# VH-VL binders against q9c0h5r722to879: the designs that were tried, part 4

Target 1, 158 residues: q9c0h5r722to879
Amino acid sequence: WSSESIKKPMIVTSDRHVKKEACELFKLIQMYMGDRRAKADPLHVALEVATKGWSVQGLRDELYIQLCRQTTENFRLESLARGWELMAICLAFFPPTPKFHSYLEGYIYRHMDPVNDTKGVAISTYAKYCYHKLQKAALTGAKKGLKKPNVEEIRHAK
Below, E stands for the ipSAE of ESMFold2; O stands for the ipSAE of OpenDDE; V2 stands for 0.75 times the mean of E and O plus 0.25 times the DockQ between their complexes.

## First folded at step 1 (VH-VL)

Design k1 (framework fv_acasunlimab_arm2)
Fold by ESMFold2-Fast, scan of step 1:
Structure k1 (fold): chain C 158 residues (1-158), chain A 117 residues (1-117), chain B 110 residues (1-110)
Amino acid sequence: as target 1 above (158 residues)
Amino acid sequence: EVQLVESGGGLVQPGRSLRLSCTASGFTVSDYYMSWVRQAPGKGLEWVGYIYSGGSTYYAASVKGRFTISRDDSKSIAYLQMNSLKTEDTAVYYCARDYEWGYFDYWGQGTLVTVSS
Amino acid sequence: DIVMTQSPSSLSASVGDRVTITCQASQDISNYLAWYQQKPGKAPKRLIYDASNLETGVPSRFSASGSGTDYTFTISSLQPEDIATYYCQQYDNSYSDPLTFGGGTKVEIK
């Protein structure tokens, strides 16, 4: 977890556009989680996050690793809950690449045990939901392709 | 047209209270982050605190516990309630609007608060 | 808190001169920096945001650059109307942390 901004992507890339988008994406994630001043209401911040990941395929793995970082050793309960919520929202629209799938699956799986629950945040419940969404997104993306994010679907994904 | 007008400044004795008002026009105050920034005579700018669109407030350590920021959405006014005033609080107080990132786009003219016996 | 150190505290230059002001942050602020101009008796006016983006309507003689902890503001050809005090301001990680300004640089014409 970090309250600071990032200067470059967590995943190595030579694409200048992807580097810039990754840094902007991190700011939006912090806004949704309440760790940075909000640009817009949470629903529309989430829409922008999901839309960036959907439209810029090269950002999808970066998006999920940023969420993993922000849900690791995060002692701010509201922020922690929002981070898991945002992961579930993004998994409704796109999976990570097959190469990153095992890492994300393992990260989520580790949090499915109720021992991970903190006072006020049922992490295991969020993790179980995200695990199911991840498997569904990977299957759907392989068969049908991915649906563009919209406000109604984001409300449903929460 | 966006406009911010501060009022309520004046001479006040140490230990007393004073309330400043910031009347906004041309926009809805609840849609923005409203900040107070002060400037002691001949000195630089110091952020005092803000209230954001959701209503939560944050303060600089120098005023925390003594100053309270609030707003009246129906009147489009932001307030700075200053309690237990000290001579070090003597400054021109500006009301400033910030939206996305915490850099200010519109400022009021400022109102002078002098804390002296 | 992030401390912003601005230098010089004051300077005098001639019309047409290139003027450079620097701002140093106590930690990396990732380009979350604005520059303001404050004329005597007036409220500050934002000239630059995100370290290098010029505000609409601001003359092109004003520019800024920098990254990490070191930032620079430049007036390429100083004009009489540029007499003012200039401030940098960081806005990195401001959930509960304060917004902080540099000490200011007073620019006067010889």
Scores: ipSAE 0.006, ipTM 0.543, lowest interface PAE 12.6, mean pLDDT 84

Design k2 (framework fv_acasunlimab_arm2)
Fold by ESMFold2-Fast, scan of step 1:
Structure k2 (fold): chain C 158 residues (1-158), chain A 118 residues (1-118), chain B 110 residues (1-110)
Amino acid sequence: as target 1 above (158 residues)
Amino acid sequence: EVQLVESGGGLVQPGRSLRLSCTASGFTVSDYYMSWVRQAPGKGLEWVGYIYSGGSTYYAASVKGRFTISRDDSKSIAYLQMNSLKTEDTAVYYCARGSYLDTYFDYWGQGTLVTVSS
Amino acid sequence: DIVMTQSPSSLSASVGDRVTITCQASQDISNYLAWYQQKPGKAPKRLIYDASNLETGVPSRFSASGSGTDYTFTISSLQPEDIATYYCQQYDNSYSDPLTFGGGTKVEIK
């Protein structure tokens, strides 16, 4: 968990565009989670996050690792809940790469134990939902391709 | 079964207003994109606008600022409020349901004719 | 705005003929394309979605394919009840981006 901006991506890349987008993406994630002042309502911030991941394939693994970081050792209850909610939203539109799938699957699985639950935030419930969405996204993305994010589907994905 | 029925069309003078209704049955309107598509006599289809769940609306440039789409979930009715009507707004107006995943249309109403003329 | 160019604007064919209609997008629409049939005096009916998927209950003589910017709709054996105008529609939209239809193709029997 961090309240600061990042100066470089969490996943090493030589792509200048991906580096810039990763830093902007981190700010949007913090806005959705309530850790940074937002200029738009939460649904439209979530739509921006999902759209960046959908449109910039090289950003997808970076997006998921940023969400893992922001849901790790996060003691701000509303921020923690929104971080898991945003992960579920993104998994409705695209999976991580096959190389990153096992890491993300393991991260989510480790949080399915109710011992992770805090007062007011049922992390295990979010984790179970995200686990199911990850498996579905991986299967569906391989078969039929990926649909562009839209506001209505984001509302449904919550 | 899914049904969409438009009403409210008619003859109206330029510069005036008219409200169209689309009564839906067989589904929950707030779970879908509710769209308006028009067709001028002898011409092709033109998208007018749509409403998402929760009330967010989007419009074609040709009608933005003049037309407003709204929804009454308790009555299962979608509305198209048309203000400052122009002769080029003369068309059959269809309401159409879009999948919650996409804005392609699976069900259409029968259409209602709006004629803007002096 | 994404412009959809549909051709031909009209065609006349005999019963049993193979009819092909094309639709070209001004930019890549990633298969977010539907095809509609509109019979005289009636509302449009969706026949195809996601560029190639046939709607349940639609006869198998209707098919479609394509990718990127180029899409095709085919009637393999034209029947009298297929007299209609056919439209393509793209839905590769974000936020306020408009949905756009092709100009339509009027199909008549000789």
Scores: ipSAE 0.000, ipTM 0.479, lowest interface PAE 15.9, mean pLDDT 82

Design k3 (framework fv_acasunlimab_arm2; at its last look DockQ between E and O 0.04; V2 from the best seeds 0.00; counts 0 for: pae O 10.1 > 2, off the site)
Fold by OpenDDE, look of step 2:
Structure k3 (fold): chain C 158 residues (1-158), chain A 118 residues (1-118), chain B 110 residues (1-110)
Amino acid sequence: as target 1 above (158 residues)
Amino acid sequence: EVQLVESGGGLVQPGRSLRLSCTASGFTVSDYYMSWVRQAPGKGLEWVGYIYSGGSTYYAASVKGRFTISRDDSKSIAYLQMNSLKTEDTAVYYCARHEYWSGPFDYWGQGTLVTVSS
Amino acid sequence: DIVMTQSPSSLSASVGDRVTITCQASQDISNYLAWYQQKPGKAPKRLIYDASNLETGVPSRFSASGSGTDYTFTISSLQPEDIATYYCQQYDSYGSTPYTFGGGTKVEIK
C-alpha cells in the first residue's frame, strides 16, 4: 500500500497509452479506496476505473497489479475493503491477461485464508468472491458488446 | 462441437507410472478449467483434480503428491500424470470441462480404464 | 472436506412414478450443486447446475431444488430411459476445498 502516487506503470510496458493512463488509474483507485480525495462519488469512480480497464486491454494487468499493491499491507480497514471490492468490480467486466492470471489468482488465493481477517474485516470473504469472479472472467472473457459499463452494472458487480 | 477424448489407460503394476491424455476439440482448453474424475468399478464418482485456465492446479488428497495435471495448449490436450500408482487407483478416468464458474463438468469424455494390479 | 450424503442409494419405481433423491451437504454450499445422470457404461451427464438450473435439452420432468445444506432432485414421471445412477456434486469452495460427489442413487424400473 502506498499513499503516494505512482510515477510510472508498475508493469513493464512499451505501450504509450498504458504509460500515460497508469498514473491516472492509480489515482482513481486511491480515490475509490478513500486514500485520495475523490472528485466524484465512489460508484462513478469505480465506473471510470472499470471502463478504463474494459476499453484498454493493455491497462488491465496494470490495474490489477495496482489493486494488489493497494491491498497489500494496507492497515486502513475501510480502504482495504474498498480495494478488494474494486477488484471484484473490475473482474466482473474483464479478466487479466493469461500471462498475469496466475499471479492474480495466486494473490487472491493466498488471501482466502481466514487468518487474513482482521478487526472485523473479512478479507477472506472478499478474496473468495474475487476468486470466483476471476475464474468466471477467465472463462467468459471481457464484457462483450458495444456498450460501455454503466453504473447499474457496477452496482451489481459489488 | 465440443468433444473430449481420453486415452492412455491400461494395465499397470503398483508403483508404476502412467500418463493419461484428454484431447479436446471444439474449444480452447486454455480458456477453461479441465478436471479429471475417476470411477472405480461399481463405485461412485471421485474428483481427482483440475487445472485452472491460468494453469494453477488443485488435487484431491488421495492423489496429491502422486498425480499431476498439465496441459499443452498448442495441442489442445490435458494430461494426468499418475505416479506411484496403487491398486485403489484402479478406475475409469474421465476428463471433464468446466463450462463456467457456476457449473462445472458440462462436458465429459468417454473415459479410459486404468487397472493397477500385481 | 465437504461431505455429500445422498439418499437413497438405490430405488425401484414404476413408469410414471415420481422419484425423489436427496442430497445433504455437511456444510452450507450456497446452491453450488450439480446433478448428474450416468447410464450404464456411459459417462456422466450433467442435468442440473446451481441447484435448480436445468441444462438445455434436458426433459422438463427433471427438476431440482434446495438451499443451504439440503437439496432435492426430482423426476416427476419416471420413464424407461431414465434408468441410471444419479449423483449430486458440490463445487462451493472452488479451489479451497475439493469437489465432492454424493454416493449416487441407482434408479431402476419395476
Scores: ipSAE 0.006, ipTM 0.597, lowest interface PAE 10.1, mean pLDDT 90
Fold by ESMFold2, look of step 2:
Structure k3 (fold): chain C 158 residues (1-158), chain A 118 residues (1-118), chain B 110 residues (1-110)
Amino acid sequence: as target 1 above (158 residues)
Amino acid sequence: EVQLVESGGGLVQPGRSLRLSCTASGFTVSDYYMSWVRQAPGKGLEWVGYIYSGGSTYYAASVKGRFTISRDDSKSIAYLQMNSLKTEDTAVYYCARHEYWSGPFDYWGQGTLVTVSS
Amino acid sequence: DIVMTQSPSSLSASVGDRVTITCQASQDISNYLAWYQQKPGKAPKRLIYDASNLETGVPSRFSASGSGTDYTFTISSLQPEDIATYYCQQYDSYGSTPYTFGGGTKVEIK
């Protein structure tokens, strides 16, 4: 977990647009989790995160590894809960690429054991829910339709 | 010089409606949230709701469904439409600005009194 | 909702006295707390934000500290113009009520 900005993506890419969007994405994740001051409310921050992952397929794996980073070694309990919540929200709209699927599945699986639970946050419960969503997303692919996610869909995905 | 000026308060019967205005000056209004906060006579402060320039609004449970916040950034005005007023809505209503969704209020207006009674 | 318990609800002190007001949050609010001064018949004025940061132009006799759930506000030497009601406000909420205020502390001079 980190309270600081990043200047480059965690996954190597040659696409300059993806590089720039990855840094902005990290700020949005921090804002949703309450680790960075946000102008927008959490619902609209989550909307922007989900829209970026839905719209820019090259960002999907980066998005999920940033969430893994921010839920690892995170001592701020509300932030930790919000990080897992955001992961579940995004999995309602798009899966990771097949190449990253097994890594994300392994990350989620490792957190399904109650031994990893912390006081005030039942990580294993979040992880089990995310595991279900990941398996469903692998069967159905990204959300159907040509319209970007909207606030009502984000509210339902929480 | 940042200024916020509320207007539109007065005496209103229960069940009626009233619209409050908050006129802003001295800053770029589209960069800020505008909140309404109320204070019943002799009581503490209660947040009512906010609006941001993108149209995002949020309301306290006590007023949700009865009150509507809107803004006209070209005129630098925020509005509070108060419908189905109850005696417990009697208060001084302040507008306040904040830069962030969950940021502290840096400037307040002087308030306008709304009295709901028969 | 995050409940803010402010104490005392009122106090009387002499000019020059040190005055301390406390707020306790029902959960960790990560220093997202402001202190406001409200003089009779006037709007609130922010004195302190983010738990300890003094607003520009606010006299240095005002200070605050705290972390987690426990926060304090201090006037080191009470002056006649400090007669007011003081409120804490948290802004760390997520959900339907993002802002809650303490009940207020009315400060009077003996």
Scores: ipSAE 0.006, ipTM 0.605, lowest interface PAE 8.9, mean pLDDT 85
Fold by ESMFold2-Fast, scan of step 1:
Structure k3 (fold): chain C 158 residues (1-158), chain A 118 residues (1-118), chain B 110 residues (1-110)
Amino acid sequence: as target 1 above (158 residues)
Amino acid sequence: EVQLVESGGGLVQPGRSLRLSCTASGFTVSDYYMSWVRQAPGKGLEWVGYIYSGGSTYYAASVKGRFTISRDDSKSIAYLQMNSLKTEDTAVYYCARHEYWSGPFDYWGQGTLVTVSS
Amino acid sequence: DIVMTQSPSSLSASVGDRVTITCQASQDISNYLAWYQQKPGKAPKRLIYDASNLETGVPSRFSASGSGTDYTFTISSLQPEDIATYYCQQYDSYGSTPYTFGGGTKVEIK
C-alpha cells in the first residue's frame, strides 16, 4: 500500500501513452479508495477507472497490479474494502492478460482464507467474489469481446 | 448437442505414463473450463485439475508435478498427461465442462478406466 | 481445504417416500454448492446448482436448500429411477483444491 503518487508504471512499458495513463490511473484508484481527495463521487471515479482499463488495453495488467499493491499491508480499513470493491468492478469489464492471470489469481486466492478478515472488513468475502469475477472475465473476453463500462453496470458490480 | 468422450485408459505399470484424451463436440472448448475428475473403484469423486478458457492450468495437490492438462482447440480435444503413475491413481477418469472456475460441472463424459498395477 | 461432510452414507426407502440428504461444509461456502446424481456404471449428472437452482429438465420432485455451512437435498416422492448415489460439491474453496465433493449417499429402494 502507498499514500503517494507513482512516478512510473509498476509494469515496464515502452509505450509513452500507457506510462502517462498508468500514473493518472493510480491517482483515480487512490481517489476511489479515499486515500486522495476526489472531485467526483465514488461511482463516477470507478466509471473513469473502468473506462481507462477498457479503452487502453495495454493498461489492464498495470491496473490490476496497482490494485494488488493498494490492498497489500493496507491498515486503513475503509480504503482496504474500497480497493477490493474496485477490483471486482474492473473484473466485471475486462480481464488481465493470460500472462498476468496466474499472478492475479494467486494474489486473490491467498486472501480467500478467513484469517485475513479484520475489524469488520471481510477480506475473504471480497477475495472470493473477485476470484469468481476474474474467471468469468477471462472467459467472456475470449468468447464475446468486451463491452464498454457504464454507470448502471458498475452499480450492479458493487 | 454437447458431448464429451474420454479415451486412452487402460492397464499400466507403476512409474509409467499414460495420456487420456477428451473429445468435445457441440461447443467450443476454448470458451469453457475443462476439468478432470476421477473416481477410484467403490469410492467417491475427486477433482484432479482444470484448464481454464485462457489456458492456465491448476491441479490437486495429489497430482501436482506428475499430471499435466493441455488442450488442442483446432481438434476440440483436452488431454491429461499422467506421469509417474502410482497404484493410488487407479480410477475412472471423467472430463467435465464448466463455465466459471467456481461453476459446477454441467456436462460429463462417460469416463475411461485407468488401472495402475504391478 | 474445505471438507464436505455428507449424511447419511446410505439409505433404503420405499417408492413414494420423502428422502432427505444433508451436506455440511467445514466453512461458509456462500451457496456455491451443487448436487449430482450418479447411476450405477454411469457418469454423474448435475441436478442442482447454486444451492437451490434446479437444472432444466430435472423433475420437480428434486429440490434443495440451505445456506452458509448447512445444505439439504430432498426427493419429495422417491421413484424407482432415482436409485443412485448422490453427491454434493462445493465450488467456493481456497487451499489446494477449489472443488470438494461430499462422500456420497447411496439411495436404494426396498
Scores: ipSAE 0.006, ipTM 0.489, lowest interface PAE 16.2, mean pLDDT 83
ESMFold2 (binder alone), look of step 2: mean pLDDT 91; pTM 0.923

Design k4 (framework fv_acasunlimab_arm2)
Fold by ESMFold2-Fast, scan of step 1:
Structure k4 (fold): chain C 158 residues (1-158), chain A 119 residues (1-119), chain B 110 residues (1-110)
Amino acid sequence: as target 1 above (158 residues)
Amino acid sequence: EVQLVESGGGLVQPGRSLRLSCTASGFTVSDYYMSWVRQAPGKGLEWVGYIYSGGSTYYAASVKGRFTISRDDSKSIAYLQMNSLKTEDTAVYYCARVYRGDSYYFDYWGQGTLVTVSS
Amino acid sequence: DIVMTQSPSSLSASVGDRVTITCQASQDISNYLAWYQQKPGKAPKRLIYDASNLETGVPSRFSASGSGTDYTFTISSLQPEDIATYYCQQYDSYGSTPYTFGGGTKVEIK
């Protein structure tokens, strides 16, 4: 977990555009989680996050690793809950690459045990939901094309 | 070099419609919040609305339901569609880009385009 | 919605005078405030951002300070080219009306 901005992506890339997008994406994630001030409501911040990941395929693994970082050792209950919520939203629209799938699956799986729950946040419940969405997204991406994010579907993903 | 150029202003009768364009150069419009700000003759500045980088829109209460903001990413143009125009909508309309750093102030402004709503 | 109360609405001063303009926000805006200069027929030009940061290329006679709900903008030695209307603007609120401006202060040389 970090309250600071990042100056480079968490996943190494030589693409200048992807590097800039990754740093901007991290700020949007912090805004959704309440760790950075935003000019839009959370629903529309989530739409921007999902749209960037959907439209820039090279950002998808970066997006998920950033969410894993922001949900690791995060002691701000509201921020922690929002981070898991945002992961579920993104998984409604696109999976990570097959190469990153096993890492993300393992990360989510480890959080499905109720021992991870805090008094204010049922992490295991969020993790179970994300696990099912991850499997669904991977299947949909392999079988059908991925649908562009929209406000209506984000409301239901929350 | 970042530039914003508004166009489409003019004289229009009450109750009619007008569409303003904001042509952007030097950056990708879909990566920023694009805002419209207006100024009635001899009066102060009033925020009209913006389109979020993800596509969602917000409006001032005075124009909600009548004005629509949109963009054409392929042409780098933001639009302000003004319907059911009132005499009170007479103003210079500015297009402004929102800074995407740690603060959300307007970093670039267009020159403005005058809209006169009169019979 | 955050209301910005700017004072005075107008003032006349002599070249070389110290000019002070204030803005009061209806709630704490965490230094998310800019000051603009607008000359007749021109778009507003931002002089100050984040309450006290001077824009590159803006003369050092312009300065600003404040925090919370109370903010001040100062021209230490008024010059003829400073004739303009000055506006404060907050960018802390979000939702349907995320930006609000002060009413403006018209600065004239007597």
Scores: ipSAE 0.005, ipTM 0.533, lowest interface PAE 13.6, mean pLDDT 84

Design k5 (framework fv_acasunlimab_arm2)
Fold by ESMFold2-Fast, scan of step 1:
Structure k5 (fold): chain C 158 residues (1-158), chain A 119 residues (1-119), chain B 110 residues (1-110)
Amino acid sequence: as target 1 above (158 residues)
Amino acid sequence: EVQLVESGGGLVQPGRSLRLSCTASGFTVSDYYMSWVRQAPGKGLEWVGYIYSGGSTYYAASVKGRFTISRDDSKSIAYLQMNSLKTEDTAVYYCAREGLYYSDAFDIWGQGTLVTVSS
Amino acid sequence: DIVMTQSPSSLSASVGDRVTITCQASQDISNYLAWYQQKPGKAPKRLIYDASNLETGVPSRFSASGSGTDYTFTISSLQPEDIATYYCQQGYSWSDTPLTFGGGTKVEIK
């Protein structure tokens, strides 16, 4: 977990567009989680995050690893809950690449045990939901195209 | 050495157009958020607009619909296309780079180029 | 739009004096605040970012503090080369919203 801005992407990339988008994305993730104040309401911040991941395919793995970092050893309970919520929202619209799928699946799976629950945050419940969404997104992406994010579907994803 | 150099300013009549250029050296303009900020003679600083990730552009209400920001990534140049110029657009125009830090603040500025809109 | 009210608009002080200028935002800007120095005929130069962080190479006599809506910039011992107009700028705006500057404070030596 970090309260600071990032100066470079967490995953090494030679694509200049992906580099600048990754730094911008991290600001939006912090805004949604309450670690950085946002001008827009949380729903529209989430829409921006989901839209960037959907439109910039090279950002998807970076987005998920940033969320994994922000949900690791995060002792701000509201921020922690928001991080898992944002992961669920993104997984409603796109999976990570097949190469990153196993890592993300393992990360989520490890958090499904109730022993991970903290006072005030049921991490295991968020993780179970994310696990289900991850598998569904992977199947949907393989069978048919992915839907563009919209405000109504983000409300339902929660 | 990181540097921004503006060019294209000058005297122009109301209602006409003018294009400003901002040439970056020591870095690639497409890797950063690039803004235009103007300052009327004897007045304060006013943000005009910027171009950032993915090429998206945003403008102050006072110039929206008249000004367009673009960039040429191969040449590392940012542009400000100014259409339907008004006398109140008279100002020194600065090109500024937004740093990759928390505040969305400008770490590098060009020297500025003067645009005078007068008959 | 976030309005930035800067005060005073101008001041005159002696070399060695402590100079303080303030910036007030119309809403909470969560420390997204920078301070710039502009010398006559020159482009602005950023001195402070994130409300209180000093830019590399800027003299330690410059400092800043604040949170929420109220921010302060201080020169602990004014030097002749510090004659300039100083501006605050909020970076809280995002996406389709404007960045805004304070009106500026002109600092002159008596």
Scores: ipSAE 0.006, ipTM 0.508, lowest interface PAE 13.6, mean pLDDT 83

Design k6 (framework fv_acasunlimab_arm2)
Fold by ESMFold2-Fast, scan of step 1:
Structure k6 (fold): chain C 158 residues (1-158), chain A 120 residues (1-120), chain B 110 residues (1-110)
Amino acid sequence: as target 1 above (158 residues)
Amino acid sequence: EVQLVESGGGLVQPGRSLRLSCTASGFTVSDYYMSWVRQAPGKGLEWVGYIYSGGSTYYAASVKGRFTISRDDSKSIAYLQMNSLKTEDTAVYYCARSDYYGLEYAMDYWGQGTLVTVSS
Amino acid sequence: DIVMTQSPSSLSASVGDRVTITCQASQDISNYLAWYQQKPGKAPKRLIYDASNLETGVPSRFSASGSGTDYTFTISSLQPEDIATYYCQQGYSWSDTPLTFGGGTKVEIK
């Protein structure tokens, strides 16, 4: 977990466009989670995040690793819950690459144990939902994603 | 180099329709947010609406329901379809781009503008 | 809507003078503010983005600062080519609150 901006992507890339997108994506994730002042309502911030991941295939693994970081050792309960919501939203539209799948699957699986639950946040319930969504997304949307994000689908996904 | 060129402006009667085009060159239109901003004669700037990189559109309350923004990525053209025009819509209409997706909708390149006059 | 109040509406200064323009937002806009220069008969040109970042190729005599609801734009040494109308613009809420511009400040040489 971090409250600061990132200066470079978490996954190495030489593409300067992807580098800029990754840094902006991190700010949007922080906005959705309440760790940075939001410039728009949460649904539209989530739409921006989902649209970037859907449109820029090279950004999908970066998106998921950023969400893993922001849900690791996060002691702000509202932020933690929103981070898991955002992961579920993104998994409704696109999976990570097959190479990143096992890492994300393992990360989510480890959080399915109720021992991860805190007062006010049922992390294990979010993780079970995300696990289910990941498996479905991987089966049908491995290359280009499942469907283009829109506001109504985001309301449904969370 | 980045260029935006507006066209389609002119004199039109109240209640009629007019379509403006914004021809872009030097970049991929679908990678950017594309805005329309207008300026009434002798007045300040007023945001009209935009289409963002994923295709969703947003509009100022004054034009919502009457104006539609779209784009043809294969031709690198953004459009502003203006329906049910009012005399208050008289303005120079500018097309503008936001650099690096999501630089919070500040516009880095602007076209020269096209004048729309709504009068009898 | 977020209202941007820009002051002054006009000013006259001499070449070499320091010129300051202010923008006040009706609510906290978290530095989502840009400054534009518009010369007569021309399209606006962005000089500043994210409240204080100077656009590439823009002379260093232009600068800006501020946070929350209060923002300032400064020309440290006014040049003849700087004669223009300057606008601030907030981009804080793009989906449910439209982008809004300040009323503009006309800068003239006396």
Scores: ipSAE 0.006, ipTM 0.503, lowest interface PAE 14.0, mean pLDDT 82

Design p1 (framework fv_pamlectabart)
Fold by ESMFold2-Fast, scan of step 1:
Structure p1 (fold): chain C 158 residues (1-158), chain A 118 residues (1-118), chain B 107 residues (1-107)
Amino acid sequence: as target 1 above (158 residues)
Amino acid sequence: EVQLVESGGGLVQPGGSLRLSCAASGFTFSSYWISWVRQAPGKGLVWVGEINSDGSSTNYAPSLKDKFTISRDNAKNTLYLQMNSLRAEDTAVYYCARDYYGSEFDYWGQGTLVTVSS
Amino acid sequence: EIVMTQSPATLSVSPGERATLSCKASQSVSSNVAWYQQKPGQAPRALIYGASTRATGIPARFSGSGSGTEFTLTISSLQSEDFAVYYCQQYNNWPLTFGAGTKLELK
């Protein structure tokens, strides 16, 4: 969990465009979670996050690792809940790469135990939902390809 | 209240360049993705590309990516389309259109005509 | 890219009649289809999004339906101002693509 901006991607990349997008993506994630001031409403911010991950394939694993970082040791109740919500939203539109799938699956699985629940945030419920979405997205992405995010789909995904 | 007004169109010779502008008013310009859409005389609509709210990300029709560049100046509420290496097939009315949160284009400008001819 | 195919190219109808316009996608676009009306010399006007939701200010006589690859725009009781070209558009995948249009003309 961090309240500051990042200077470089969490996953090493040689692509300059991906580096720039990763830093901007982190700001959008913080805005959605309430950890950074945003001019846009949360639904619009979520649309930008989902759209960046959908349009920039090289950004997808970076997006998920940033969400894992922001949901790890996060003691701000609303921020923690928003982070899991945003993970579910993104998983409605695209999976991580097959190479990153096992890491993300393990991260989500570890949070499915109710002992992870805090007062006011049912982390295990969010994790179960995200686990289901991850498996569905991986299967759908492999067979059908991926659809562009839009505001109605985002509302349905959370 | 919401208005989009395109300008900068005109006659240009093959191989030339033009920069189109779209002036926005009546809404929070910096909160919306905006697209450029073109229409050749007597033909249908063709999506050119889009730009996100803060200008950090653009997407283009694959055939136009290296020819056209979309940018925006949120302080001036203005969108731009830089067009280079123009050919006769680029002759069209160019519209800017507001993207309503990833769905329909809810507001369109009146369009500006670009004619590429020798 | 996803190809959007509209039919018929031209539909001749009289005021008061019902018009049914078809739009087919080359692959599934879910419900992520919008419809636009364009009159000569004017910019397009949004009618429908999400295949079936009317845009703001659009009269009830306009309705949309469909999902996956087959979509329909219906105008239940044609008014004189409805004679125009109608375009469908998918926003499911980049690049965004439009159909070639259906011209609705007075019989």
Scores: ipSAE 0.000, ipTM 0.513, lowest interface PAE 14.8, mean pLDDT 84

